# VH-VL binders against Lysosomal-trafficking regulator (mv): the designs that were tried, part 10

Target 1, 99 residues: Lysosomal-trafficking regulator (mv), of Drosophila melanogaster (Fruit fly) (q9w060r2686to2784)
Amino acid sequence: SLNSQILYNFAAKFLPVDGEIEGEIIITDLKLYFLATYRCRYFNVNCDIANITEIWLKRYQHQETAFEILLDTNKSLFFSLQNADDWKIMREVFCDKIV

## First folded at step 6 (VH-VL; framework fv_nivolumab)

Design B8 (from B0 with heavy chain D103V S104T S105A)
Fold by ESMFold2-Fast, scan of step 6:
Structure B8 (fold): chain C 99 residues (1-99), chain A 121 residues (1-121), chain B 107 residues (1-107)
Amino acid sequence: as target 1 above (99 residues)
Amino acid sequence: QVQLVESGGGVVQPGRSLRLDCKASGFTFSDYGMHWVRQAPGKGLEWVAVIWYDGSNKYYADSVKGRFTISRDNSKNTLFLQMNSLRAEDTAVYYCARGRYYVTAGYFDYWGQGTLVTVSS
Amino acid sequence: EIVLTQSPATLSLSPGERATLSCRASQSVSSYLAWYQQKPGQAPRLLIYDASNRATGIPARFSGSGSGTDFTLTISSLEPEDFAVYYCQQYSDSPLTFGQGTKVEIK
């Protein structure tokens, strides 16, 4: 990675109700970020890893490539991953939180 | 409409300094990480440096670390590369390039036309 | 650093033929691989990103495939303007690295 505090990074799509946003997921020891350029502006969605309660594997476009992160505030974030190897990283990092 | 235009290249003696500029237009410059990539005559491409969209993080190839400084002025839509202690092996065409993926630097969707830096005795 | 090895170094073909270019990584880069085309005296042009996604404006004859350590760029039927040098690039880890290039030349 380009930052020594970054543990993992991978391509992802953020899936809000009204569409999809192409970007990347960055995992540090404290936070998970989704970073993208959207509508010609910097787009940033993030959460503290300590606040993640559950991660649910989901189906997106007839493939099992998506997951939903549930926060302790009962908010959720929905993402789709591009690579099978990135799923292994997600499962290793969040093994205690995957349902 | 996206354009990147480099300037500042030229012939310089070993041990001297040059500053390269890259002027961006046709997009919101402050939304993108920016890179310098060089190519020695008849050789392949070599990544040199990156600066994040807000200027907060900078990373360099080992071959230039401590000698080159990347910077940007988002109010002027301009990227800079200050090259100090130049060596013959720094002779190359220098390209500025727009990065996709802010943190991981990513791939380059637009490139400038390049500016030639020749370091010779 | 991750080393990318391209093969062949030179590919000599005629217009209308199929070109297949290889890029191999010294360790897995997942799908974080891009392909560029460079003509003499010109800047590189992005062709493919994320191993298989064609960049905007790139003709359908260009396609990318592969994941992990083995990647391929295919040009289904060479046009005269396709004779150029092609580079692969990984963005899985720092420093960013390029392959040494494959020259596609007229037979």
Scores: ipSAE 0.005, ipTM 0.605, lowest interface PAE 11.1, mean pLDDT 83

Design C0 (from y3 with light chain D50G N53S R91Y S92G D93S)
Fold by ESMFold2-Fast, scan of step 6:
Structure C0 (fold): chain C 99 residues (1-99), chain A 121 residues (1-121), chain B 107 residues (1-107)
Amino acid sequence: as target 1 above (99 residues)
Amino acid sequence: QVQLVESGGGVVQPGRSLRLDCKASGFTFSDYGMHWVRQAPGKGLEWVAVIWYDGSNKYYADSVKGRFTISRDNSKNTLFLQMNSLRAEDTAVYYCARGRYYDSSGYFDYWGQGTLVTVSS
Amino acid sequence: EIVLTQSPATLSLSPGERATLSCRASQSVSSYLAWYQQKPGQAPRLLIYGASSRATGIPARFSGSGSGTDFTLTISSLEPEDFAVYYCQQYGSSPLTFGQGTKVEIK
């Protein structure tokens, strides 16, 4: 919830099966948000960090800049970061959940 | 082209209720989180409440929690604020504002012209 | 809640002068800071979002800077229509909060 302090924000692409959606990832102490740059309510996501079971480091367009978040609902969210420093921060923030 | 029009303000006695409406036009209403922001006479802006794009989540300022209820009807492009147990300190111009994002976060890119609520004996 | 403190409370300036308005947050809001202009009897108007991004239709004389806890709105050369009250607003943490405002008035 934005009821908690924003700790990090990253430019990101949300990667559904058919296409890519530009936006940003916002991480608070309790939640992870993806806010689309365009009007894209279908792909705006938020999840409680406690509901994240695993994070898988992935490649996108031949670079190690992506990750896949697995939720306790068995749904997965696939994102690509554009900045290597942001990807390093993601790894540090979620090191206990990285597979 | 984007327009927000508030209505329902007026003079009301303490302890009574009022409902404010905000009619939206010129954009896809169901894509946006919507907010109420108020301003007491001669004072600054105070955030009051938010409702998510689909009506699924609602949040309130501590000063109004338990007394005010925010709701929306996406089929009618209308935002509502039901104000119960009104107090003198609720006297303010109430603005309907569009959040930039679909949830509780964001800045306000469009505002209505406001509707005055006066709570007095 | 995050408290935003604006300074000065009032700026008395003449047309053509540069205005510099400050907004300080009680804790970091990263770059999640917006600026609004309000004229008497009117609704607020968005000027800047994300600390430094100018909203659509806002003249180039308005600029924003800063990150974390210290933010500045600059009007490079005041026009007659710029004499108004200016508010900062954070959206980094709930509840959303506004500064108390800075009034830019004619000398």
Scores: ipSAE 0.000, ipTM 0.595, lowest interface PAE 12.8, mean pLDDT 84

Design C8 (from C0 with heavy chain D103V S104T S105A)
Fold by ESMFold2-Fast, scan of step 6:
Structure C8 (fold): chain C 99 residues (1-99), chain A 121 residues (1-121), chain B 107 residues (1-107)
Amino acid sequence: as target 1 above (99 residues)
Amino acid sequence: QVQLVESGGGVVQPGRSLRLDCKASGFTFSDYGMHWVRQAPGKGLEWVAVIWYDGSNKYYADSVKGRFTISRDNSKNTLFLQMNSLRAEDTAVYYCARGRYYVTAGYFDYWGQGTLVTVSS
Amino acid sequence: EIVLTQSPATLSLSPGERATLSCRASQSVSSYLAWYQQKPGQAPRLLIYGASSRATGIPARFSGSGSGTDFTLTISSLEPEDFAVYYCQQYGSSPLTFGQGTKVEIK
């Protein structure tokens, strides 16, 4: 429908309460998507960027590469990024939402 | 034995349409994002389009946006590229390629043999 | 759009020599870079992904290095079958882009 373009894409892990799911984060002008790796085809998480209320920096496996996205729908999403360059871009893209 | 087999190439006049097919076998087609990549005679590789594993999202190179449509039929393990308003600069070998690493942003671990599209009078 | 510039355009060498191919990105792609080999009349073949990981079945003489904006493909000792065109490709951001290619030819 909408003429959307991928602005950024990063390797990432989605961190549910138990375990981890490998995939990628895709950021467009309107939405953030998390797509699981090829073997978890039914797992797809997405949200409108406008619905993101806060982003909290977190640690995962003793690294400062994780963050939690809080949505206005009373849902939260917890992610870990694979490399430092992607983490820097993420912080710049969402600097106004980081607590 | 992953295989990708393209078909549908040929000679067409400018302004006309052509549809390319890519038949996949040897893997679970519905688990992978699929791409079209083209190569003009004597030139380098140019990415054309991608479609997500479930067909829900599609992205195109600016050079083909609005003219080409990528689609897939997971029940038939087939990828399509509908090419409308063809131009001489669309003349190329078109490759079907399997995205590896991520569904929309990856490298290509398997390629088809390619199908030649010639747009000329 | 990220532009990839490969150098040299043509590399003329003899079998047994070392080949060093460069790929430079207009902005950082971290380690999201792949290398392909293409022979006349054939589809490209994946050599390296993630800047330095060899694809399955690729001989050890092929190696990749680099990160950010500067990347190198090295062939430690050229075999006759290695004379081909080599392309780099980034997958750090959309749209996916390729370099213009380096032709490795017999001297």
Scores: ipSAE 0.013, ipTM 0.667, lowest interface PAE 7.9, mean pLDDT 83

Design D0 (from y3 with light chain D50K R91Y S92D D93S)
Fold by ESMFold2-Fast, scan of step 6:
Structure D0 (fold): chain C 99 residues (1-99), chain A 121 residues (1-121), chain B 107 residues (1-107)
Amino acid sequence: as target 1 above (99 residues)
Amino acid sequence: QVQLVESGGGVVQPGRSLRLDCKASGFTFSDYGMHWVRQAPGKGLEWVAVIWYDGSNKYYADSVKGRFTISRDNSKNTLFLQMNSLRAEDTAVYYCARGRYYDSSGYFDYWGQGTLVTVSS
Amino acid sequence: EIVLTQSPATLSLSPGERATLSCRASQSVSSYLAWYQQKPGQAPRLLIYKASNRATGIPARFSGSGSGTDFTLTISSLEPEDFAVYYCQQYDSSPLTFGQGTKVEIK
């Protein structure tokens, strides 16, 4: 559940090793959440923004709208955004973490 | 043996309401997400609604959103579909179907026999 | 919503022949695709889940393959009981969607 103010919302796909899950990325001042459109095993995908070490820009399906978030726990989260405007905002929000 | 048995179908006038029941047996009902799927005469399958194993979350097809309500009573092993403001295009056989353990990800390993709902104009 | 397109619409074959049924998704569903068999007057029966896993009690002649957007159901040698309508279904994202069906009928 979200009790913090939402700063940004983006339509997105979460790309785990074994799948592609449609949903939304929600960014608050402290956390990044992924909320699947259909609630599944990936319902509670989130991370503290403070724990993000690097963000790598990636291609997905011939588009340069994807990114991989690397956490201080050595885990990573891979997402694809639906449009260029949302991708631009992500780059501005996380400019200090992009490699 | 897993069984799902639907009831409550019938002929109804447009704008009226019907409630469908699905009685489950042969498994721990409270461990599974449950779905309703319909099929219009001579047509293909259309997903209608899902309810999580504990009743905490529900999703609907856009065609029925705001008119249909899915619910369950785990103490009675029964799934319900309350259908309000029925339209001619809701005419279909309605199937109760079992989803996956705990979450509501949906391939359906068991289906009921179906119950026919006819909305006459 | 993800649209599933099945081809051919009708497949006319004789018992003993190999059947190959196609299902194509408008966007990737990874491996979250199931296949069902439906006979007239009956509920659908699960054949394959997660693209290639055969459901309990399903004969070995049924097999599924594919990932992403392109999927195939194969029946290696048709038995008389296999003449039915077959549906694919994705469960990667909501709403859950089905293909329009392929009818396998006697030639």
Scores: ipSAE 0.000, ipTM 0.573, lowest interface PAE 12.4, mean pLDDT 84

Design D8 (from D0 with heavy chain D103V S104T S105A)
Fold by ESMFold2-Fast, scan of step 6:
Structure D8 (fold): chain C 99 residues (1-99), chain A 121 residues (1-121), chain B 107 residues (1-107)
Amino acid sequence: as target 1 above (99 residues)
Amino acid sequence: QVQLVESGGGVVQPGRSLRLDCKASGFTFSDYGMHWVRQAPGKGLEWVAVIWYDGSNKYYADSVKGRFTISRDNSKNTLFLQMNSLRAEDTAVYYCARGRYYVTAGYFDYWGQGTLVTVSS
Amino acid sequence: EIVLTQSPATLSLSPGERATLSCRASQSVSSYLAWYQQKPGQAPRLLIYKASNRATGIPARFSGSGSGTDFTLTISSLEPEDFAVYYCQQYDSSPLTFGQGTKVEIK
C-alpha cells in the first residue's frame, strides 16, 4: 500500500543553463518534482530523492534563496525559492545532504 | 496546429538496427520533454523512453535499456530513436508524444500518428 | 513498477447509454492518472489528466474521478464516435505504465 503523498511544496524558479522558469517544487517521500507555471516556457523535471548526493545552498540575484541539487549521475539541478521561509525548510529537510 | 510526424519504420531482421525520426511543428519544441511510446499489434501501450527539453537527461524502459538510444536536435525540431539489436518483441507501432507535467512522470497531450516497426525473419 | 488493472475488459452498450470504466492501481498514484481514447488505426487521444481534468477540446460528457488506487472514467451518454478502446496511465512514478485497456463496443 505504498503512498506517494506530497510532504512539501514550494514556489520556485528552475534555472536551466540560459534562462529561468517559474513553477513549484513538490517533494514526496520518494521524489522531487518541479511543475512549471502556465505563463512560462513549459518544462518539468523530476528526480528520485535517493539519487540526490549533495545539495549546495547558493545565491540568486545576490540573495541566499537558491540551491543546487547534485545527482549521482554528476548532473545538477539549480533552483531558486521565492521566500526565505521555504529556503529555511529546504535546509532543514535535507540537512544530511547539504554541503 | 501542433503536429508530430514519425518516420523510419519498416521490416527488419532480428539483430539489425533502425532509426526512427519524429518531426515536430506548431510549438516551441525546445520547451518540452519528449517521449517514445509503442504498441505491439493487438496489444496495449508501453512507454519506451524520454528525453529532457535540452537533451541532457534520458531515461529508458528496462526492456530497451542498453539497446535503444533517444536523442533530439532542437535546431531541426526533430526527435530520434536509434534501435539496435532488435528482437521480435520490439515489433510495434512507435509513437512520439509530447510530455506534460513531469519529464519522467508525465502525461501526453499530443501524439504522432505512429510508424510501424516489424522485426521478423 | 506500478500495475494498472482496467475493468471490465469489454463494455457492450448502445448509443445513449452511460459508460463507467474502472482503473485500479497496485499502489497509490495520488491523482496522477490520465485517460486516453484510441480508435482502430489511430494514435491515442488525451481525454483526462490529473484524474479529473478534461483536456482541451474534450466533450463535457467525459468525466474522470477518483484518487489513490481507485479511478473511474464516465461517459454520460455514448455517441457513435465514443466506441473505442480506453487506456488509463499513471504518472506518479517512473516507469510510466498503462492499463491493459477497456473496449467499449456496440451491443
Scores: ipSAE 0.006, ipTM 0.603, lowest interface PAE 12.1, mean pLDDT 84

Design E0 (from y3 with light chain S31R N53K R91Y D93S S94D)
Fold by ESMFold2-Fast, scan of step 6:
Structure E0 (fold): chain C 99 residues (1-99), chain A 121 residues (1-121), chain B 107 residues (1-107)
Amino acid sequence: as target 1 above (99 residues)
Amino acid sequence: QVQLVESGGGVVQPGRSLRLDCKASGFTFSDYGMHWVRQAPGKGLEWVAVIWYDGSNKYYADSVKGRFTISRDNSKNTLFLQMNSLRAEDTAVYYCARGRYYDSSGYFDYWGQGTLVTVSS
Amino acid sequence: EIVLTQSPATLSLSPGERATLSCRASQSVSRYLAWYQQKPGQAPRLLIYDASKRATGIPARFSGSGSGTDFTLTISSLEPEDFAVYYCQQYSSDPLTFGQGTKVEIK
């Protein structure tokens, strides 16, 4: 369940092909969630951690605070974190998957 | 005005196939994850399948995995459920339901009126 | 899968009375719980999401509370149109699951 299994949470932006959505990344032992309120409704993007094949560190607005998650379904998810300290924690959490 | 209209239900024999369609209107269909939820006569609600806003991720209930396929055509604002190898226990009213913006999880803010699928010999 | 258990199975009350419906999860779902109303021959209607937030157009007499494993839907004063079946649903973990329903019926 989320509140018994939440390991980390971070303020973040989800970066679809067009635009950006401000929200929060929540990491549990099984899943990664991005949760936001967008256009007056609840917004969620999630994936099973077991389905993550690679994570690529990216620049967003000239800072190394972004990452792209590649899934085994050939889909990718692109996020940026609010600050460098949260980004360092993300690097440690996913060190085994970072390319 | 958000509308979801199911079609394709009917009576079918066990082992046969049926395809359900759900036509969406009144919102940007390509922004939303979409779900199928069913309800057997006199029983409660059972989640069946989900498809993400762009069609990239799909998840199924264990009871239908390997037999049902969810798909969508964003250019036609239409959600599909291809049901193969139908069993008597698949008899239910099938609802399409709008999930949250983009995602594969969620609660359902709009539902279609449902279409009845009866699997009988 | 997360199992949701609703109680009571049937709640027999008169118009004007307060209804309190329970939903318990087999493991924590945090705040990720919704409530639906269903009348005979109709599709379900969203009442509450995120445990306590009313959906658009839902009257103030409906309220939700709880977190983790124990959730409550309260109807402060039953109107004739409120006699229906109510379902809880979790969206914390896949697969998405519903409770078995509570029928609110006229005494």
Scores: ipSAE 0.006, ipTM 0.600, lowest interface PAE 10.1, mean pLDDT 84

Design E8 (from E0 with heavy chain D103V S104T S105A)
Fold by ESMFold2-Fast, scan of step 6:
Structure E8 (fold): chain C 99 residues (1-99), chain A 121 residues (1-121), chain B 107 residues (1-107)
Amino acid sequence: as target 1 above (99 residues)
Amino acid sequence: QVQLVESGGGVVQPGRSLRLDCKASGFTFSDYGMHWVRQAPGKGLEWVAVIWYDGSNKYYADSVKGRFTISRDNSKNTLFLQMNSLRAEDTAVYYCARGRYYVTAGYFDYWGQGTLVTVSS
Amino acid sequence: EIVLTQSPATLSLSPGERATLSCRASQSVSRYLAWYQQKPGQAPRLLIYDASKRATGIPARFSGSGSGTDFTLTISSLEPEDFAVYYCQQYSSDPLTFGQGTKVEIK
């Protein structure tokens, strides 16, 4: 449940170890959410922005549009954005966290 | 065929309440975020409110926050807008619209025909 | 909030002429911009989404271009039914916002 204004919304793929899930990344002032679309529409991943330790820029399918979020719990979340413009905005929003 | 049909508009005095309904058909209503957009006579479009596909999250324009409540009943394929403490500046045609692209928001691929709300002073 | 500024406010043209409509955003909206057509007494109709993709059933004379902050809607050769008000809308950030509209009127 979100009770905060959405600051940014990006089409994205969540990349678990053995597949990909289409959805959207929603960024508020306090949290990052991933909401799945299509067959997995109730799948929800979220984290507090304060718990993000580092963001590592990655490539996915020969595109520089992916990133991995490392949390203070040693868990990681791997995402791919659908275009270079979204990726540029994501980098500007999280420039303090990027390795 | 996708259809959105609004109802509940009318003439009311300032400070009173109205509820608008929007009946959806021709698609899986529970898969889409739904919006209300209004247009004052002779003016442009103003976004009013959104509700997520499952009803879990809602967001409002600052001009209506605290006065309007968006809700939905997925079992009845119906979207609602409860409008309280109405003001003359709320006079507008109110459209329900289907959000497309994201589950929460997006562009609007289908619109209802609108229902006129007139708040007389 | 992101402010969308449309220009010109009014275009006075004849059938067969090209119409070029501008929409500028106060900050980047990436590709997340749509264009709508509205005729008097009618609901808006989606023309273009993702800045450049034509909606189903929309004639080829309508095209969109741009990204970031500067966007254009082009009607290559105006038909009588194209004289209407056109709105741009961003869906990159809350709150969702529309431009003030451009009226395309018959000369």
Scores: ipSAE 0.018, ipTM 0.707, lowest interface PAE 7.2, mean pLDDT 85

Design F0 (from y3 with light chain D50G N53T R91Y S92D S94T)
Fold by ESMFold2-Fast, scan of step 6:
Structure F0 (fold): chain C 99 residues (1-99), chain A 121 residues (1-121), chain B 107 residues (1-107)
Amino acid sequence: as target 1 above (99 residues)
Amino acid sequence: QVQLVESGGGVVQPGRSLRLDCKASGFTFSDYGMHWVRQAPGKGLEWVAVIWYDGSNKYYADSVKGRFTISRDNSKNTLFLQMNSLRAEDTAVYYCARGRYYDSSGYFDYWGQGTLVTVSS
Amino acid sequence: EIVLTQSPATLSLSPGERATLSCRASQSVSSYLAWYQQKPGQAPRLLIYGASTRATGIPARFSGSGSGTDFTLTISSLEPEDFAVYYCQQYDDTPLTFGQGTKVEIK
């Protein structure tokens, strides 16, 4: 089951260059997943935690609740958190990677 | 040792139905998105369908949409493909393939041996 | 859908030679590109994912490169067991799609 592997989960928006996708971030011991609420092009957004090089705090709609994950493959993933309290989870899990 | 074993293939007339099974072993089946990929004789690979780890999301190729249904039984480590309204162009070897954890992550690290479906009159 | 075009359709080479296989996408797939090897009567085997990452157990002679729309699989020195059909596959967007394949055959 997914629940046997989940360490954290919280509501989020995935922010590709062409839009906003509502969904949920799920963090396991090995991976970060984004699961879209509705069926869409970005159904398989995920990355290995070991491949994350940096996490940059970003502004989205004038709020400091967004972040960009930089991967060792030169890809980036941009997310906005729905609840301010969920940012504490990101800071605890990835404190050594946040720039 | 990860294994995927397909079964249920055979010869069937156009317009009929057939169900394929894929038995998984050697990994936590409920953690992975699972796919069906087919290959017509002498042709290339064609993606058919995906199902998420918990069965909550499914996606299909346009060629099979409305005719095929993907499903899974995590308690039995088994993936299914129900094929209805079969056409001659559905003739292919059908492979089940493992995606990457929870979702529809779409490169396939393990494949079954394949099962042949022949649709002919 | 995203169309992948592989070239050449057939590559005739001898053992020890370098093989270079091309895969071009009709639109950007970033680095969401995998390569597979298939031998007659067998299921495909994953070689490369993420355009350039070798799968577990794949020999160092296999390498992938590229991003966006232009991708290459290189086999630095062909071994007898490398004569097979090779497929590229994108997983950036649904439906997932494969190229038509490149057959690497003995000259």
Scores: ipSAE 0.005, ipTM 0.600, lowest interface PAE 10.4, mean pLDDT 83

Design F3 (from F0 with heavy chain D103E S104T)
Fold by ESMFold2-Fast, scan of step 6:
Structure F3 (fold): chain C 99 residues (1-99), chain A 121 residues (1-121), chain B 107 residues (1-107)
Amino acid sequence: as target 1 above (99 residues)
Amino acid sequence: QVQLVESGGGVVQPGRSLRLDCKASGFTFSDYGMHWVRQAPGKGLEWVAVIWYDGSNKYYADSVKGRFTISRDNSKNTLFLQMNSLRAEDTAVYYCARGRYYETSGYFDYWGQGTLVTVSS
Amino acid sequence: EIVLTQSPATLSLSPGERATLSCRASQSVSSYLAWYQQKPGQAPRLLIYGASTRATGIPARFSGSGSGTDFTLTISSLEPEDFAVYYCQQYDDTPLTFGQGTKVEIK
């Protein structure tokens, strides 16, 4: 399924309304994926990069390593990254979408 | 941080029983399938058993079916392996490991330190 | 059961050299393949999953490639701490199986 070239990968937490899901963000030339195993099930959240309208910077657990992606479908995705280096790359890749 | 700590290993005679415990911390234990993997002295890795996140499904390697029982207590963040009718070929370091991916299939992102089980006559 | 065969059994190399490790499956496992590093007296450590995705905290010198039956782990420039045993593992089908291991030792 990841036949496109992988440009970046980061350890991340997906933050739904209740709880945390540990996984990985994978960025290709066309898509952003969040891949995880949750409750013995494969968990895959993805979106086309072209459909991202805004990225909002957030704090999570007293660190400035979180962000919310807003899609043109009025859906939002909330993530927390595990280290500052990954956060720097995320900011550089999506600098034109960060509000 | 994620930690898995095994205990209960030791020396036991053939035909006897042992119970291994694995205490988890640093993550939501009830969201993950858990596995036991063993390694005989000087040999490679062998998958032993898996239990689903809620304890509802269990699967075993053919070499241990009918003798070993995997279980978990999510309220205590603890994984168990009850080993009955032990044989010399069960001698190994036993690791508990956190499963990633899907059901009975997965890779292991965190491992415990291992506990040695020696079956000798 | 799916059998994984690793080659060579032993690689004798010096720090700074490139290491290339092979894992061959008896039938297709698509991209459901992981690589682990194990040092004496220690538990295995996940390096790569999904054939090519580097696990959290793993240095960029480690890379994985391949799909189907033929897989490769590459260490671009060996550091002293990289001398260890490496295992591949498939998770496409049960029972889960590991290769026999490749030992990377200092020359």
Scores: ipSAE 0.013, ipTM 0.702, lowest interface PAE 8.0, mean pLDDT 87

Design F8 (from F0 with heavy chain D103V S104T S105A)
Fold by ESMFold2-Fast, scan of step 6:
Structure F8 (fold): chain C 99 residues (1-99), chain A 121 residues (1-121), chain B 107 residues (1-107)
Amino acid sequence: as target 1 above (99 residues)
Amino acid sequence: QVQLVESGGGVVQPGRSLRLDCKASGFTFSDYGMHWVRQAPGKGLEWVAVIWYDGSNKYYADSVKGRFTISRDNSKNTLFLQMNSLRAEDTAVYYCARGRYYVTAGYFDYWGQGTLVTVSS
Amino acid sequence: EIVLTQSPATLSLSPGERATLSCRASQSVSSYLAWYQQKPGQAPRLLIYGASTRATGIPARFSGSGSGTDFTLTISSLEPEDFAVYYCQQYDDTPLTFGQGTKVEIK
């Protein structure tokens, strides 16, 4: 199961083009998940870590706590972490994918 | 200034136990996965074990699995290696090293000075 | 486990010469390969990570290249302080593994 595979867990906001969704990022050895309850419904966005091509560091609300994950030509996931310490861990975990 | 300082090495008889400590300073210890790497006299480097930043995940080399236990105390900025059932083949300088990169693996940007463990009768 | 084989075992050169060190993996490690320098009595020092990215403070004469299974560390012009043992390390999978080392020595 997911719970037995978790390596990292961060409070995060998923940033679609027209809003923000509060939830958490869960990282396993094979996948990155974003899990949330949004509008009284389960929300799940995920990707295989092997399919991550680039990570772009971004600012969100004047803080350097956001990043964009590029998967394929037409797939992009934009997140902000709630905690600066978690953002540092995220940078270290994926340092060789950061552009 | 990042520093890693190992301690606890010494001469020990086969079958006995020894604990190594690694004191970290100059960085936020709880942000990094930490590793132990050893080097037998005149030989190359051998990875021993890793522990994640929060202590939740651990991996070991097959040669030490079941005998060695890696642990950490983030409140004390200290990494540990508990070595049980020591063998002559465990004789080596033991380095602690700071891991960078991915969740199950990493390269090492900072190393301690090493502590010598000699297993002999 | 992924086995890394370094060649040559020993490279005998003079200062000012170019050194080319090889590291071959038993299976693809993509670009997840690092190079370290170790001098007698000292801890290893990171030179290159991600196959080709120089670590902070490492002189420009050091360069890394390759991907998949075949990797090279090049020292464009050897300085006296470069005579040391060099190790490659893969970090694509656990267990993490090192090559057996290449000793760069004075001719």
Scores: ipSAE 0.005, ipTM 0.579, lowest interface PAE 14.0, mean pLDDT 83

